# Designs tried in a protein design chat: VHH binders against Putative glutathione-dependent formaldehyde-activating enzyme. Part 23

Target 1, 157 residues: Putative glutathione-dependent formaldehyde-activating enzyme, of Halomonas elongata (e1vbt6)
Amino acid sequence: MLLEGSCHCGAVRFRVVSPHPYPFNRCYCSICRKTAGGGGYAINLSGDADTLVVHGAEHTSIYQAEIDGLTSPGERHFCSRCASALWVFDPRWPELVHPFASAIDSDLPRPPERVHLMLENKPDWVEIESREQDRCFAGYPDESIAEWHARLGLEEG
Short names: E, the ipSAE of ESMFold2; O, the ipSAE of OpenDDE; V2, 0.75 times the mean of E and O plus 0.25 times the DockQ between their complexes.

## First folded at step 19 (VHH; framework vhh_7uia_1)

Design w04 (from v03 with R101K D106R K107V; at its last look DockQ between E and O 0.84; V2 from the best seeds 0.80)
Fold by ESMFold2, look of step 19:
Structure w04 (fold): chain B 157 residues (1-157), chain A 122 residues (1-122)
Amino acid sequence: as target 1 above (157 residues)
Amino acid sequence: QLQLVETGGGLVKPGGSLRLSCVVSGFTFSDYAMAWVRQAPGKELEWVSSITSSGSRTYYEDSVKGRFTISTDNAKNTLYLQMSSLKPEDTAVYYCARSPKYDKWRVPFDYWGQGTQVTVSS
């Protein structure tokens, strides 16, 4: 599926092809909450890095988190004008790019179940609106984004 | 049986050069992105460099840019790291690692070599 995304002010637009377009995972880790998570979590999608096309790239900036005194190679791309979180690129997975679902303008499909991860970092005021079929994890789940889609038969092309 | 075997480490003086090799077996080498990761004494693992499965894109940690070059030879199922202008801070065990295709957060690399020691000292 072709995903189209943008920042709020319109200075940055991008497109990327994703075989995994379902916005199912709610990550409550402190980095996701603080950089992209207005409701206490963020949702990362997955896409093919070779297909990423960016217009207005001069208006993007990169944040790399400091973890235990070391700078993470993960690049969190955001609009330098309006602060919109756009995507993550991590060169340890050089063939992937992870747009934030919040930046996507395309009509995303509705996940039949959701995953709540990194709940050990969830602040008390955030309520988990869990459904019967949802799964909850204190840390990382036992499935990747791709494995979740494959298990449910939801991969697209 | 999946194997990654590093060679080419050794003792070298500052400013010197080494080429590390990683011979791969047990999977289709051209299907996977590959990486070099290092661990200095008493420190955590540090990603050094990555190359896409096609070889078309390469990435480097900031401190090695312009000094290290990652490459592949698909005919020999071999990953290389050409290191030049070596510094004492480059002293570490260097590991060849395979990048997972779809895992973003669970593990950074799914298969590792045994490592080869690089020591840079006067």
Scores: ipSAE 0.713, ipTM 0.884, lowest interface PAE 1.1, mean pLDDT 90
Fold by OpenDDE, look of step 19:
Structure w04 (fold): chain B 157 residues (1-157), chain A 122 residues (1-122)
Amino acid sequence: as target 1 above (157 residues)
Amino acid sequence: QLQLVETGGGLVKPGGSLRLSCVVSGFTFSDYAMAWVRQAPGKELEWVSSITSSGSRTYYEDSVKGRFTISTDNAKNTLYLQMSSLKPEDTAVYYCARSPKYDKWRVPFDYWGQGTQVTVSS
């Protein structure tokens, strides 16, 4: 699936091909929550990094969070003008890019089930809107975004 | 079985150069992104560099940018790390590591070798 995204102010536009476009992955960690998910979580997608095309790259900035006292190689790309979270790229997984669902303008499919991860970092005021079929994890899930799609037969492209 | 074997480590003076090699077997080398990681005494494992499966894109941690070069030879199933302008802080055991095809969260690498010692000292 071709994903098209943009920042709020329009300074940055991007597209990426995603074989795993379902917005099922809700991360409640402090980084995602504070930088890309004002409601308590951010939704991370997965795409093919080779297909990423960015317009207005000069208006993008990168944030690298400190995790466990070390600077993470993960690059959280955001618009320097409107602060919109755009995508995560981590050179440790150099063939992947992870757009935030919030930046995507394309019509994303509804996931049949969702994953709520990093719940140990979730503030008490954030309620888990969990359905019966959803999966919850205190930390990281036991499957990748790709594996989730594969398990459910939802891979596209 | 999968195997990664690092070679090329040694003792060098500051400003010197080394070239590390990693020969892989047991999987299709060209299907995977590869990486170098290192661990210095008393420190945590540190990502150094990655290269995509096609070799078209390379990435480096800030401390080694401009000094280290990662490359591959698919015909030889070999990953390389050319290190130049070496510094004492580069002293570590260097590991060749395979990147999974998809994000494994906190598990960025699924296989790596026994490592090769690099010591930079005057």
Scores: ipSAE 0.849, ipTM 0.925, lowest interface PAE 0.5, mean pLDDT 95
ESMFold2 (binder alone), look of step 19: mean pLDDT 81; pTM 0.828

Design w05 (from v03 with D106P; at its last look DockQ between E and O 0.91; V2 from the best seeds 0.82)
Fold by OpenDDE, look of step 22:
Structure w05 (fold): chain B 157 residues (1-157), chain A 122 residues (1-122)
Amino acid sequence: as target 1 above (157 residues)
Amino acid sequence: QLQLVETGGGLVKPGGSLRLSCVVSGFTFSDYAMAWVRQAPGKELEWVSSITSSGSRTYYEDSVKGRFTISTDNAKNTLYLQMSSLKPEDTAVYYCARSPRYDKWPKPFDYWGQGTQVTVSS
């Protein structure tokens, strides 16, 4: 489906085609939590990088986190004016882009189940609001965003 | 049987050039993005460069921008890395790697070659 997103102040707008639009993936890592998830986690989507169109790119900035003492190739794009987290692009997956659900203005489908990942990095005050069918992982999950959609037969387009 | 085979490594002096090749077999080259990754002695794996399946987009680590060029020849099922203005800090084993279209963190590559040694020394 076509995803349309924007920053809070409106300086940045973007669209991207996503065959995997379900906002099921809740990451509790410190990077996601602190930069894109004030409630304790951020939700990462997956889209086709070739279809990404950005308006107001001059108002975007990039943050690259340090992981294990090294700067990650992952680019966390955010609005330089209002600080809204927008998407992650990692050149190691150059054909993918990962919008944050929080930036998406399009109606997103409700996932039948959710994944809670990087729970070992979750602060105690953050409660895992999980349903019975949800899956929880101390670290990374055992399936990709694409595989989750495929398993449940929810791939779009 | 899927294979990635790197060649072209060697010893060069600073400022020199090398061209690495990676010949792939067992899959359709044009269906996958490809990457070069390197590992220096005592250091972690470092992503160097990527190219999309269509070849339309290329990406580079900051330290190699302007010096390295990634490219493909689909007819030969070969990935290349043209390295110029080589520096001692470029010394490493260079690996050819395949990038799948799924994001299974934390490993972005699903297949690797055996690697080829690049040594830059005066």
Scores: ipSAE 0.908, ipTM 0.955, lowest interface PAE 0.4, mean pLDDT 96
Fold by ESMFold2, look of step 22:
Parts: structure tokens; sequence; C-alpha cells
Structure w05 (fold): chain B 157 residues (1-157), chain A 122 residues (1-122)
């Protein structure tokens, strides 16, 4: 599926192809929460990095988190004008890019189940709104984004 | 059997050059992104450089940009790291690693070589 996304002010627009477009994956880690998740979590998608096309790239900036005194290679891209979080690119997985669902303008399909991960980092005020089919993990889940889609028969292509 | 074998390490003076090679077998080399990762004595593993499966995009950690060049030779199933302007802080064991096409934390690399020692000293 072709995903189209943008920042709020319109200075940055982008497109990316994703075989895994379901916005199922809610990450409650402190980095995702503080950089892209005003409700206590962010939803990360996965896309093919070779297909990413960006208009207005001069209005993007990059944040790299410091973890245990070391700068992470992971690049969190955001609009320098309006602060909208747009995507994550990590060169340790150079074939992938991770748009935030919050930046996507295309209609996304509704996931039949969701995953709540990194709950050990969730603040007390954040409630987990879990549905019957949802799965919850204190840390990392047992499936990648691709494996979740494959298990449920939801891959595109 | 899937194997990654590094060669080309050694002792070199500051300002010198080395080329590391990683010969792979047991998988289709052109289907996977590859990386170099290093570990200095008493330190944690540090990602150094990556190259996409097509070879079209390369990435470097900040301290090696402009000094190191990652490349591949698909005919030889070989990954290279050309290291120039070497500094004492580049002293480490250098590992060749394969990056899968999916991100499954906490392990970004699914196969590793045994490493080759690089020592930069006078």
Amino acid sequence: as target 1 above (157 residues)
Amino acid sequence: QLQLVETGGGLVKPGGSLRLSCVVSGFTFSDYAMAWVRQAPGKELEWVSSITSSGSRTYYEDSVKGRFTISTDNAKNTLYLQMSSLKPEDTAVYYCARSPRYDKWPKPFDYWGQGTQVTVSS
C-alpha cells in the first residue's frame, strides 16, 4: 500500500510503500512517548526505505536518542517548523523506515488485534485500553511487524 | 552452513590504512543488507557502517565518516571496509554482521563473523 503522510503545517510531505499498513503496534517506551505519543504511546508502521519520497526535506530535522551514554544510530525525523513526528530510520535496518501512524493521511486499515509493548516504561496515568484480541508485553513482543501481518494473513504482496 | 569470515586486520600506525574483508557463504549475498560492528577493549559493541542489499545506500557512524568506506563485491560474496586515516580510538575487534529485512528487537543482526583485530598504535 502506498502511504501518504505530512506534517501539520504542510512544509513536509512524504510517500512510502508498506506491505504492512495495519496500525496495530503501540509502543509505550519513554522515547516514543516523549517524541511522538501525547496519549502515552506511539504507533510505528513499517515501510520499504527504497520507496520513501520526501517533499520539503529542508524542513526536516533529526533527533538521535542517547541511551546509556551512547548516541543511538536511530534517526527520528520531524518537521522543524511544526514539530510533527514523521518517521524513524535506523541504519542497522537500512532496508526499512518506520513512519508514525499519526503522520499518515491515507486511510489505514483497522487492525483485528493490537500489540501493547514496553509496558514496563508506561506512566501510571496512562491506561491500557486493551481489547479482547490484544496482546500485552512488558518489553519487546515475540513478533516483528512483518510476522504479525503474516500470521494474520494481512500482508500486501 | 551460513558463515561470515573476516580478514585483513592487523597492526597499523596512526594515519595508516587497512582494508577489511568479509567472505560470506550459505545465503544469497545480494538479498541482505550488511554491516560492520566493532568492540574496543572493555567497551560495548558499536555499529560502524551499513550497506543496503543493492549497494545503493551506505551509512556511517559519525566518528568514521570521511575515513571509512563500506562496499560489496557480489561476484566474490564479499563485504569490505576500507579504513583510512586510522586513529588509536579505532582499535577494536571488527565484526561483519548480516541485517535481516525486518526489525525484531533486541537483536538487529542475525548472523555474525568471529571478528578481526585492528590495532592502531605507534
Scores: ipSAE 0.676, ipTM 0.860, lowest interface PAE 1.2, mean pLDDT 90
ESMFold2, look of step 19: ipSAE 0.665; ipTM 0.850
ESMFold2 (binder alone), look of step 19: mean pLDDT 80; pTM 0.820
OpenDDE, look of step 19: ipSAE 0.903; ipTM 0.953
ESMFold2 (binder alone), look of step 22: mean pLDDT 80; pTM 0.822

Design w06 (from s03 with A33G; at its last look DockQ between E and O 0.87; V2 from the best seeds 0.77)
Fold by ESMFold2, look of step 19:
Structure w06 (fold): chain B 157 residues (1-157), chain A 121 residues (1-121)
Amino acid sequence: as target 1 above (157 residues)
Amino acid sequence: QLQLVETGGGLVKPGGSLRLSCVVSGFTFSDYGMAWVRQAPGKELEWVSSITSSGSRTYYEDSVKGRFTISTDNAKNTLYLQMSSLKPEDTAVYYCARSPRYDKWKPFDYWGQGTQVTVSS
């Protein structure tokens, strides 16, 4: 599926192809929460990095978190004008890019179940709005984004 | 059977050069991104460089930019790391690693056995 996204002010627009468009993964880690997740979590999608096309790239900035005193190679791209979180690129996965669902303008499909991850980092005020079929993990889940889609037969929308 | 075999490590003086090779078998080499990862004595694993499956994009951690070059030869199923202007801080075991095609939560799914690089005067 072709995903189209933008920042709120319109200075940055992008498109990317994703065979895995379901916004099911809620990450509660402190980096996602503080940089992209005003409700306590962020939703990462997955896309083919070779298909990413960006307009207005001069209006993007990059944040790289420090972990244990070292700067992570993961690049969190955001709009320098309106602060919208846009996507993550990490050169350790050079084939992939991870847009945030919050930046996507395309109609995203409704996931039949959700995954809540990194719950050990969740502050007390954040409630997990979990449904019966959802799965919860203190750390990383046992499935990747691709594996979740494959298990449910949902690849390519 | 899947194998990643590193060669080319050794002892070199500061300012010297080495070329590491990683010969790959057991999977379609051109379908996967590849990486070099190193571990200095007493330190955590550190990503060094990666290259896309097509070879069209390469990435380097900041401390090696301009000194190291990653490349592939698909006809030989071989990943290379050309290292120049070597410093004592580059002393480490260097591993060849495969980047997963999909969004695994850990960045590398297969590893070589490593080759020692020692930079000492």
Scores: ipSAE 0.655, ipTM 0.857, lowest interface PAE 1.3, mean pLDDT 90
Fold by OpenDDE, look of step 19:
Structure w06 (fold): chain B 157 residues (1-157), chain A 121 residues (1-121)
Amino acid sequence: as target 1 above (157 residues)
Amino acid sequence: QLQLVETGGGLVKPGGSLRLSCVVSGFTFSDYGMAWVRQAPGKELEWVSSITSSGSRTYYEDSVKGRFTISTDNAKNTLYLQMSSLKPEDTAVYYCARSPRYDKWKPFDYWGQGTQVTVSS
């Protein structure tokens, strides 16, 4: 589906085609939580990087986190005016872009199940609001965002 | 069986050039993004460059921008890394690696055995 997103102040707008648009993936890592979460996690989507169109790119900045003493190639794009987290692009996965669900203005479908990942990095005050069918992982999940969609037959064009 | 085989490494003087090749087999080359990664003595693995499956987009780490060029020849199932203006700090074992089609939490799922590049006066 076509995803349309924007920052809070409106300086940045973007669209991207996503065959995997379900907002099921809740990341509790310190990077996602601190820069894009607020409530304890961020929700990462997946889209086709070739289809990404950005308006107001001059108002975007990139944060690259330090991980284990090294600068990550991962680019966390955010609005330099209102600080809204927008998407993650990692040149090591150059065909994908990962919009944050929080930036998406399009109606997103309700996921039948959710994934809670990087729970080893979750602070104690953050409670896991999980359903019976949800899956929890101390680190990374055993399936990709795409595989999750495929497993449940929810892939879109 | 998937296979990645690097060649083209060697000893060069600073300012010199090398072209690395990686021949792949066991999968449809054009369906996957590819990357070069290097590891210098006593250092961690370092991502160098990536190219999309179509070859339309390329990416480089800052230290090699303007000096290295990644490319592909789909007809030959071959990934290339043209290195110019080589520096001693470029000394490392260079690996070609396949990127998964989708983010599987690790950037690369298959690696070659690597080729040694040594830059020394």
Scores: ipSAE 0.831, ipTM 0.915, lowest interface PAE 0.5, mean pLDDT 95
ESMFold2 (binder alone), look of step 19: mean pLDDT 81; pTM 0.830

## First folded at step 20 (VHH; framework vhh_7uia_1)

Design x01 (from s03 with K104Q; at its last look DockQ between E and O 0.83; V2 from the best seeds 0.80)
Fold by OpenDDE, look of step 20:
Structure x01 (fold): chain B 157 residues (1-157), chain A 121 residues (1-121)
Amino acid sequence: as target 1 above (157 residues)
Amino acid sequence: QLQLVETGGGLVKPGGSLRLSCVVSGFTFSDYAMAWVRQAPGKELEWVSSITSSGSRTYYEDSVKGRFTISTDNAKNTLYLQMSSLKPEDTAVYYCARSPRYDQWKPFDYWGQGTQVTVSS
């Protein structure tokens, strides 16, 4: 599936091909929550990094979070004008890019089930809106975004 | 059997150079992104560099940019790390690692035994 996204102000537009386009992955970690998930979580997608095309790259900035006193290699790309979170790229697994669902303008499929991860980092005021079929994890899930799609037979392309 | 074997480590003076090699077997080398990571005494594991499966894109930790070069030779199933302008803080055991294709929770799924790099005057 071709994902098309943009920042709120329109300075940045991007597209990326995603074999795993379902917005099922809700991350409650403090980084995702504070920088890309005002409601308590951010939704991370997955795409092929070599297919990423960006227009208005000059208006993008990168945030690398401090974790336990160390700078994470993970790059959180955002619009320098409107602060919209766009995607995460981590050079440690450079084949993937992880757009935030909030930045995607094209239609995304509705996931049949969701994953709530990093719940040990969730503040009390954030309620887990979990359906019966959803999975919840204190830390990282036991399957990747790709494995989730494969398990449910939802891989694209 | 999947295997990664690092070589090329050793003792070198500050400002010197070393070339590490990692020979892989048991999988299609060109299908995977590869990485170098290192661990210094008393420190956590540190990512150093990555290269995509095609070899078209390379990435480096800030502290090694301009000094280290990652590359591959698909014909030899070998990953390289050319290190120059070495510093004492580069002292560590260096590991080559394979990156799975579609797993954002596991940056690396297989490792070598490591090779010791010591930079000392």
Scores: ipSAE 0.888, ipTM 0.943, lowest interface PAE 0.4, mean pLDDT 96
Fold by ESMFold2, look of step 20:
Structure x01 (fold): chain B 157 residues (1-157), chain A 121 residues (1-121)
Amino acid sequence: as target 1 above (157 residues)
Amino acid sequence: QLQLVETGGGLVKPGGSLRLSCVVSGFTFSDYAMAWVRQAPGKELEWVSSITSSGSRTYYEDSVKGRFTISTDNAKNTLYLQMSSLKPEDTAVYYCARSPRYDQWKPFDYWGQGTQVTVSS
């Protein structure tokens, strides 16, 4: 699926192809919550980095989280004008890019189940909105984004 | 049955050059992105450089940019790291690592045993 996204002010627009477009993965870690979260979590999608096309790239800035003096190579791209979180690129997975579902303008499919991860970092005020089929993890889940889609027969080529 | 074998380490003086090689077997080399990772004495593992499966894009951590060059030779199933302008802080065991094709939570699913690089006067 071709994903189309933008920042709120319109200075940055992008598109990327993803065979895994379901916005199912709710990450409650402090980095995701503070940099891209709205209700206490963020949703990262995945896409093919070779297909990413960006208009207005000069209006993006990059944040790399620092934990205990160690700078993560993961790049959190956001609009320098309106602060909209856009995507993550991490060179340790150089063929992938992870747009935030919040930045996507094209229709995203509804996930039949969701995964709630990094719950050990969830603040008390955030309520987990879970359903019967949802899975919850204190840390990282046991499936990748690709494996979740494959298990449910939801890959889009 | 996967095998990643690093060679080319050794002792070199500051400012010198060294070329590391990693010969792989047991998987289709051209299907995977590859990386170099290092561990200095008493320190944690540090990602150094990555290359896409096609070789079309390369990435470097900040301290090695302009000094190190990652490359591949698909005909030889070999990953290289050309290191120049070496500094004492580059002293480490260097590991060849394979990046998974999908968004698995760990960035590297297979590693070699490493080759020692020592930069000292």
Scores: ipSAE 0.683, ipTM 0.873, lowest interface PAE 1.2, mean pLDDT 90
ESMFold2 (binder alone), look of step 20: mean pLDDT 81; pTM 0.832

Design x02 (at its last look DockQ between E and O 0.90; V2 from the best seeds 0.81)
Fold by OpenDDE, look of step 20:
Structure x02 (fold): chain B 157 residues (1-157), chain A 122 residues (1-122)
Amino acid sequence: as target 1 above (157 residues)
Amino acid sequence: QLQLVETGGGLVKPGGSLRLSCVVSGFTFSDYAMAWVRQAPGKELEWVSSITSSGSRTYYEDSVKGRFTISTDNAKNTLYLQMSSLKPEDTAVYYCARSPRYDRYDVPFDYWGQGTQVTVSS
């Protein structure tokens, strides 16, 4: 599936091919919550990094979070004008890119089940809106975005 | 049997150079992104560099940019790390690591070598 996204102000537009386009992955960690998920979580997608095309790259900035006193290699790309979170790239998985669902303008499919991860980092005021089929994890889940799609037979293209 | 074997480490003076090699067996080398990671005494494991399966893209930790070069020779199933302008802070055990094809932050690499010691000292 071709994903098309943009920042709120329109300075940055991007597209990426995603074989795993379902917005099922809800991360409640402090980084995702504070930088890309005002409601308590951010939703991470997965795409093919080789297919990423960015317009207005000069208006993008990168944030690398400090985790336990160390700088994460993960690059959180955002618009320098409107602060919209766009995507995460981590060189440890250099062939993947992880756009935030919030930046995607094209239609995304509705996931049959969701994953709530990093719940040990969730503040009390954030209520977990989980359905019966949803899976919850205190830390990281036991399957990747790709494995989730594969398990459910939902891989695209 | 999957195996990664690092060589090329040693003792070098500041400003010197070393070339690390990692010979891979037990899997199709060109199907995986590869990485170098290092662990200094008393410090956590640190990502150093990655290269895509095709070799078309390389990535480096800020502290080694301009000094280190990652490359591959698919015909030899070998990963390389050319290190130049070495500094004492580069002292560490260097590991060749395979990047998994899945994205789990708790599993950044799925296979490692035994490591090779790099010591930079006057």
Scores: ipSAE 0.838, ipTM 0.922, lowest interface PAE 0.5, mean pLDDT 95
Fold by ESMFold2, look of step 20:
Structure x02 (fold): chain B 157 residues (1-157), chain A 122 residues (1-122)
Amino acid sequence: as target 1 above (157 residues)
Amino acid sequence: QLQLVETGGGLVKPGGSLRLSCVVSGFTFSDYAMAWVRQAPGKELEWVSSITSSGSRTYYEDSVKGRFTISTDNAKNTLYLQMSSLKPEDTAVYYCARSPRYDRYDVPFDYWGQGTQVTVSS
């Protein structure tokens, strides 16, 4: 599926192809929550980095988190004008790019189940809105984004 | 059967050069992105460089940019790291690592070599 995204002010627009377009994974970790999550979590999609096309790239900035005094290689791209979080690129997975679902303008499909991860880092005020089919993890889940889609027969070529 | 074997480490003086090699077997080399990762004495593992499966894109951590060059030779199933202008802080065990085809949230590398020691001292 071709995903089209943008920042709120319109200075940055992008496109990316994703075989895994379901916005199912709610990450409650401090970095995701603070950089891209207005409600206590963020949702990352997975896309093919070779297909990413960006217009207005001069209006993007990159944040790399500090973890125990070391700078993470993960690059969180955001609009320098309106602060919209746009995508993550991590060179340890150089063939992938992870747009934030919140930046996507295309109609995303509705996931039949969700994954809640990093719950050990969830602030007390955030309520988990879990459903019967949802899976909850204190840390990282036991499936990749691709494995989740494959298990449910939801991959798009 | 799957193997990643690093060679080319050694002792060099500051300002010197080394080329690390990683010979791969047991998988289709051209299908996977590859990386170099290092661990200095008493420190955590540190990602150094990555290359896409096609070789079209390369990435480097800031401290090695302009000094290190990652490359591949698909005919020889070999990953290289050309290191120049070496500094004492480059002293570490260097590992060849395979990047998985899918992201696992916490697992950037699914297979590792045994490592080769690089020591930079006067």
Scores: ipSAE 0.721, ipTM 0.887, lowest interface PAE 1.2, mean pLDDT 91
ESMFold2 (binder alone), look of step 20: mean pLDDT 82; pTM 0.832

Design x03 (from v03 with K107V; at its last look DockQ between E and O 0.88; V2 from the best seeds 0.82)
Fold by OpenDDE, look of step 22:
Structure x03 (fold): chain B 157 residues (1-157), chain A 122 residues (1-122)
Amino acid sequence: as target 1 above (157 residues)
Amino acid sequence: QLQLVETGGGLVKPGGSLRLSCVVSGFTFSDYAMAWVRQAPGKELEWVSSITSSGSRTYYEDSVKGRFTISTDNAKNTLYLQMSSLKPEDTAVYYCARSPRYDKWDVPFDYWGQGTQVTVSS
């Protein structure tokens, strides 16, 4: 699936091909919550890094969070003008890029089930709006975004 | 049996150069992105560089940009790290690591070598 995204002010636009376009992955960690998820979580998608095309790259900035006293190699790309979170790229997984669902303008499919991860970092005021079929994890889930799609037969070739 | 074997480490003076090699068996580089990581005494594991499976894209930690070069020879199933302008802070055990195809953030690499010691000292 071709994903098209943009920042709120329009300074940045991007597209990426994603075989795993379902917005199922809700991360409640402090980094995602504070930088890309005002409601208590951010939703990370997965796409092919080779297909990423960015317009207005000069209006993008990168945030690298400190984790356990070390700077993460993960790059959180955002619009320097309107602060919209756009995507995460981590060179440790250099063939993937992870757009935030919030930046995507394309119609995304509704996931049949969701994953709520990093719940140990969730503040109390954030309620987990989970369905019966949803999966919850205190930390990282036991399957990747790709594996989730594969398990449910939802990969977009 | 999958195996990664690093070589090329040693003692070198500041400003010197070293070339690390990692010979892989059990799989081919054309299928996986590869990486170098290092661990200095008393410090945590640090990502140094990655190269995509096709070799078309390379990435480096800021501290090594312009000094280190990652590359592959698929015919030899070998990963390289050319290090130049070495600094004392580059002293560490250097590991060859395979990047998994999946995005599990708690599993950055699924296979490692035994490592090779690099010491930069005057």
Scores: ipSAE 0.860, ipTM 0.931, lowest interface PAE 0.5, mean pLDDT 95
Fold by ESMFold2, look of step 22:
Structure x03 (fold): chain B 157 residues (1-157), chain A 122 residues (1-122)
Amino acid sequence: as target 1 above (157 residues)
Amino acid sequence: QLQLVETGGGLVKPGGSLRLSCVVSGFTFSDYAMAWVRQAPGKELEWVSSITSSGSRTYYEDSVKGRFTISTDNAKNTLYLQMSSLKPEDTAVYYCARSPRYDKWDVPFDYWGQGTQVTVSS
């Protein structure tokens, strides 16, 4: 599926092809929550980095988290004008890019189940809102984004 | 089954050059992105460089940009790291690593070599 996204002010627009378009994961880690998740979590999609096209790239900025005194190579891209979180690119997975579902303008399909991850980092005021089919993990799940789609027969392309 | 074997480490003076090699077997080399990762004495593992499976894109940690070049030779199933303008802070064990085709969340490398020591000192 072709994913089209933008920042709120329109200075940055992008598109990327994803065989895994279901917005099923809710990451409650402090980095996702603080940089992209006003409701207490962010949803990361997965896409083919070779297909990413960006218009207005001069209006993007990159945040790299500091962990134990070391800068993570993961790049959190956001609009420098309106602060919209857009995507993560991490050169340790150079063939992938992870747009935030919040930045996507295309109609995303509705996942039949969800995964809640990094719950050890969730503040008390945030409710998980888990449904019967949902899975919950204190840390990282046992399936990748691709494996989740494959298990449910939901891969596109 | 899968095997990654690094060679080419050694002792060099500051400003010198070294070429690391990593010969792989047990998987289709051209299907996977590859990386170099290093560990300096008393420090944590640090990603150094990555190359996509096609070789079309390369990435470098800031401190090595312009000094290190990652490349592959698919005919020899070999990953290289050409290091030039070496500095004492480049002293580390250098590991060849394979990047999986799908992310497994915060686990970027699924197979590792044994490492090769690079020491940069006067």
Scores: ipSAE 0.742, ipTM 0.892, lowest interface PAE 1.0, mean pLDDT 91
ESMFold2, look of step 20: ipSAE 0.732; ipTM 0.891
ESMFold2 (binder alone), look of step 20: mean pLDDT 80; pTM 0.819
OpenDDE, look of step 20: ipSAE 0.856; ipTM 0.930
ESMFold2 (binder alone), look of step 22: mean pLDDT 81; pTM 0.826

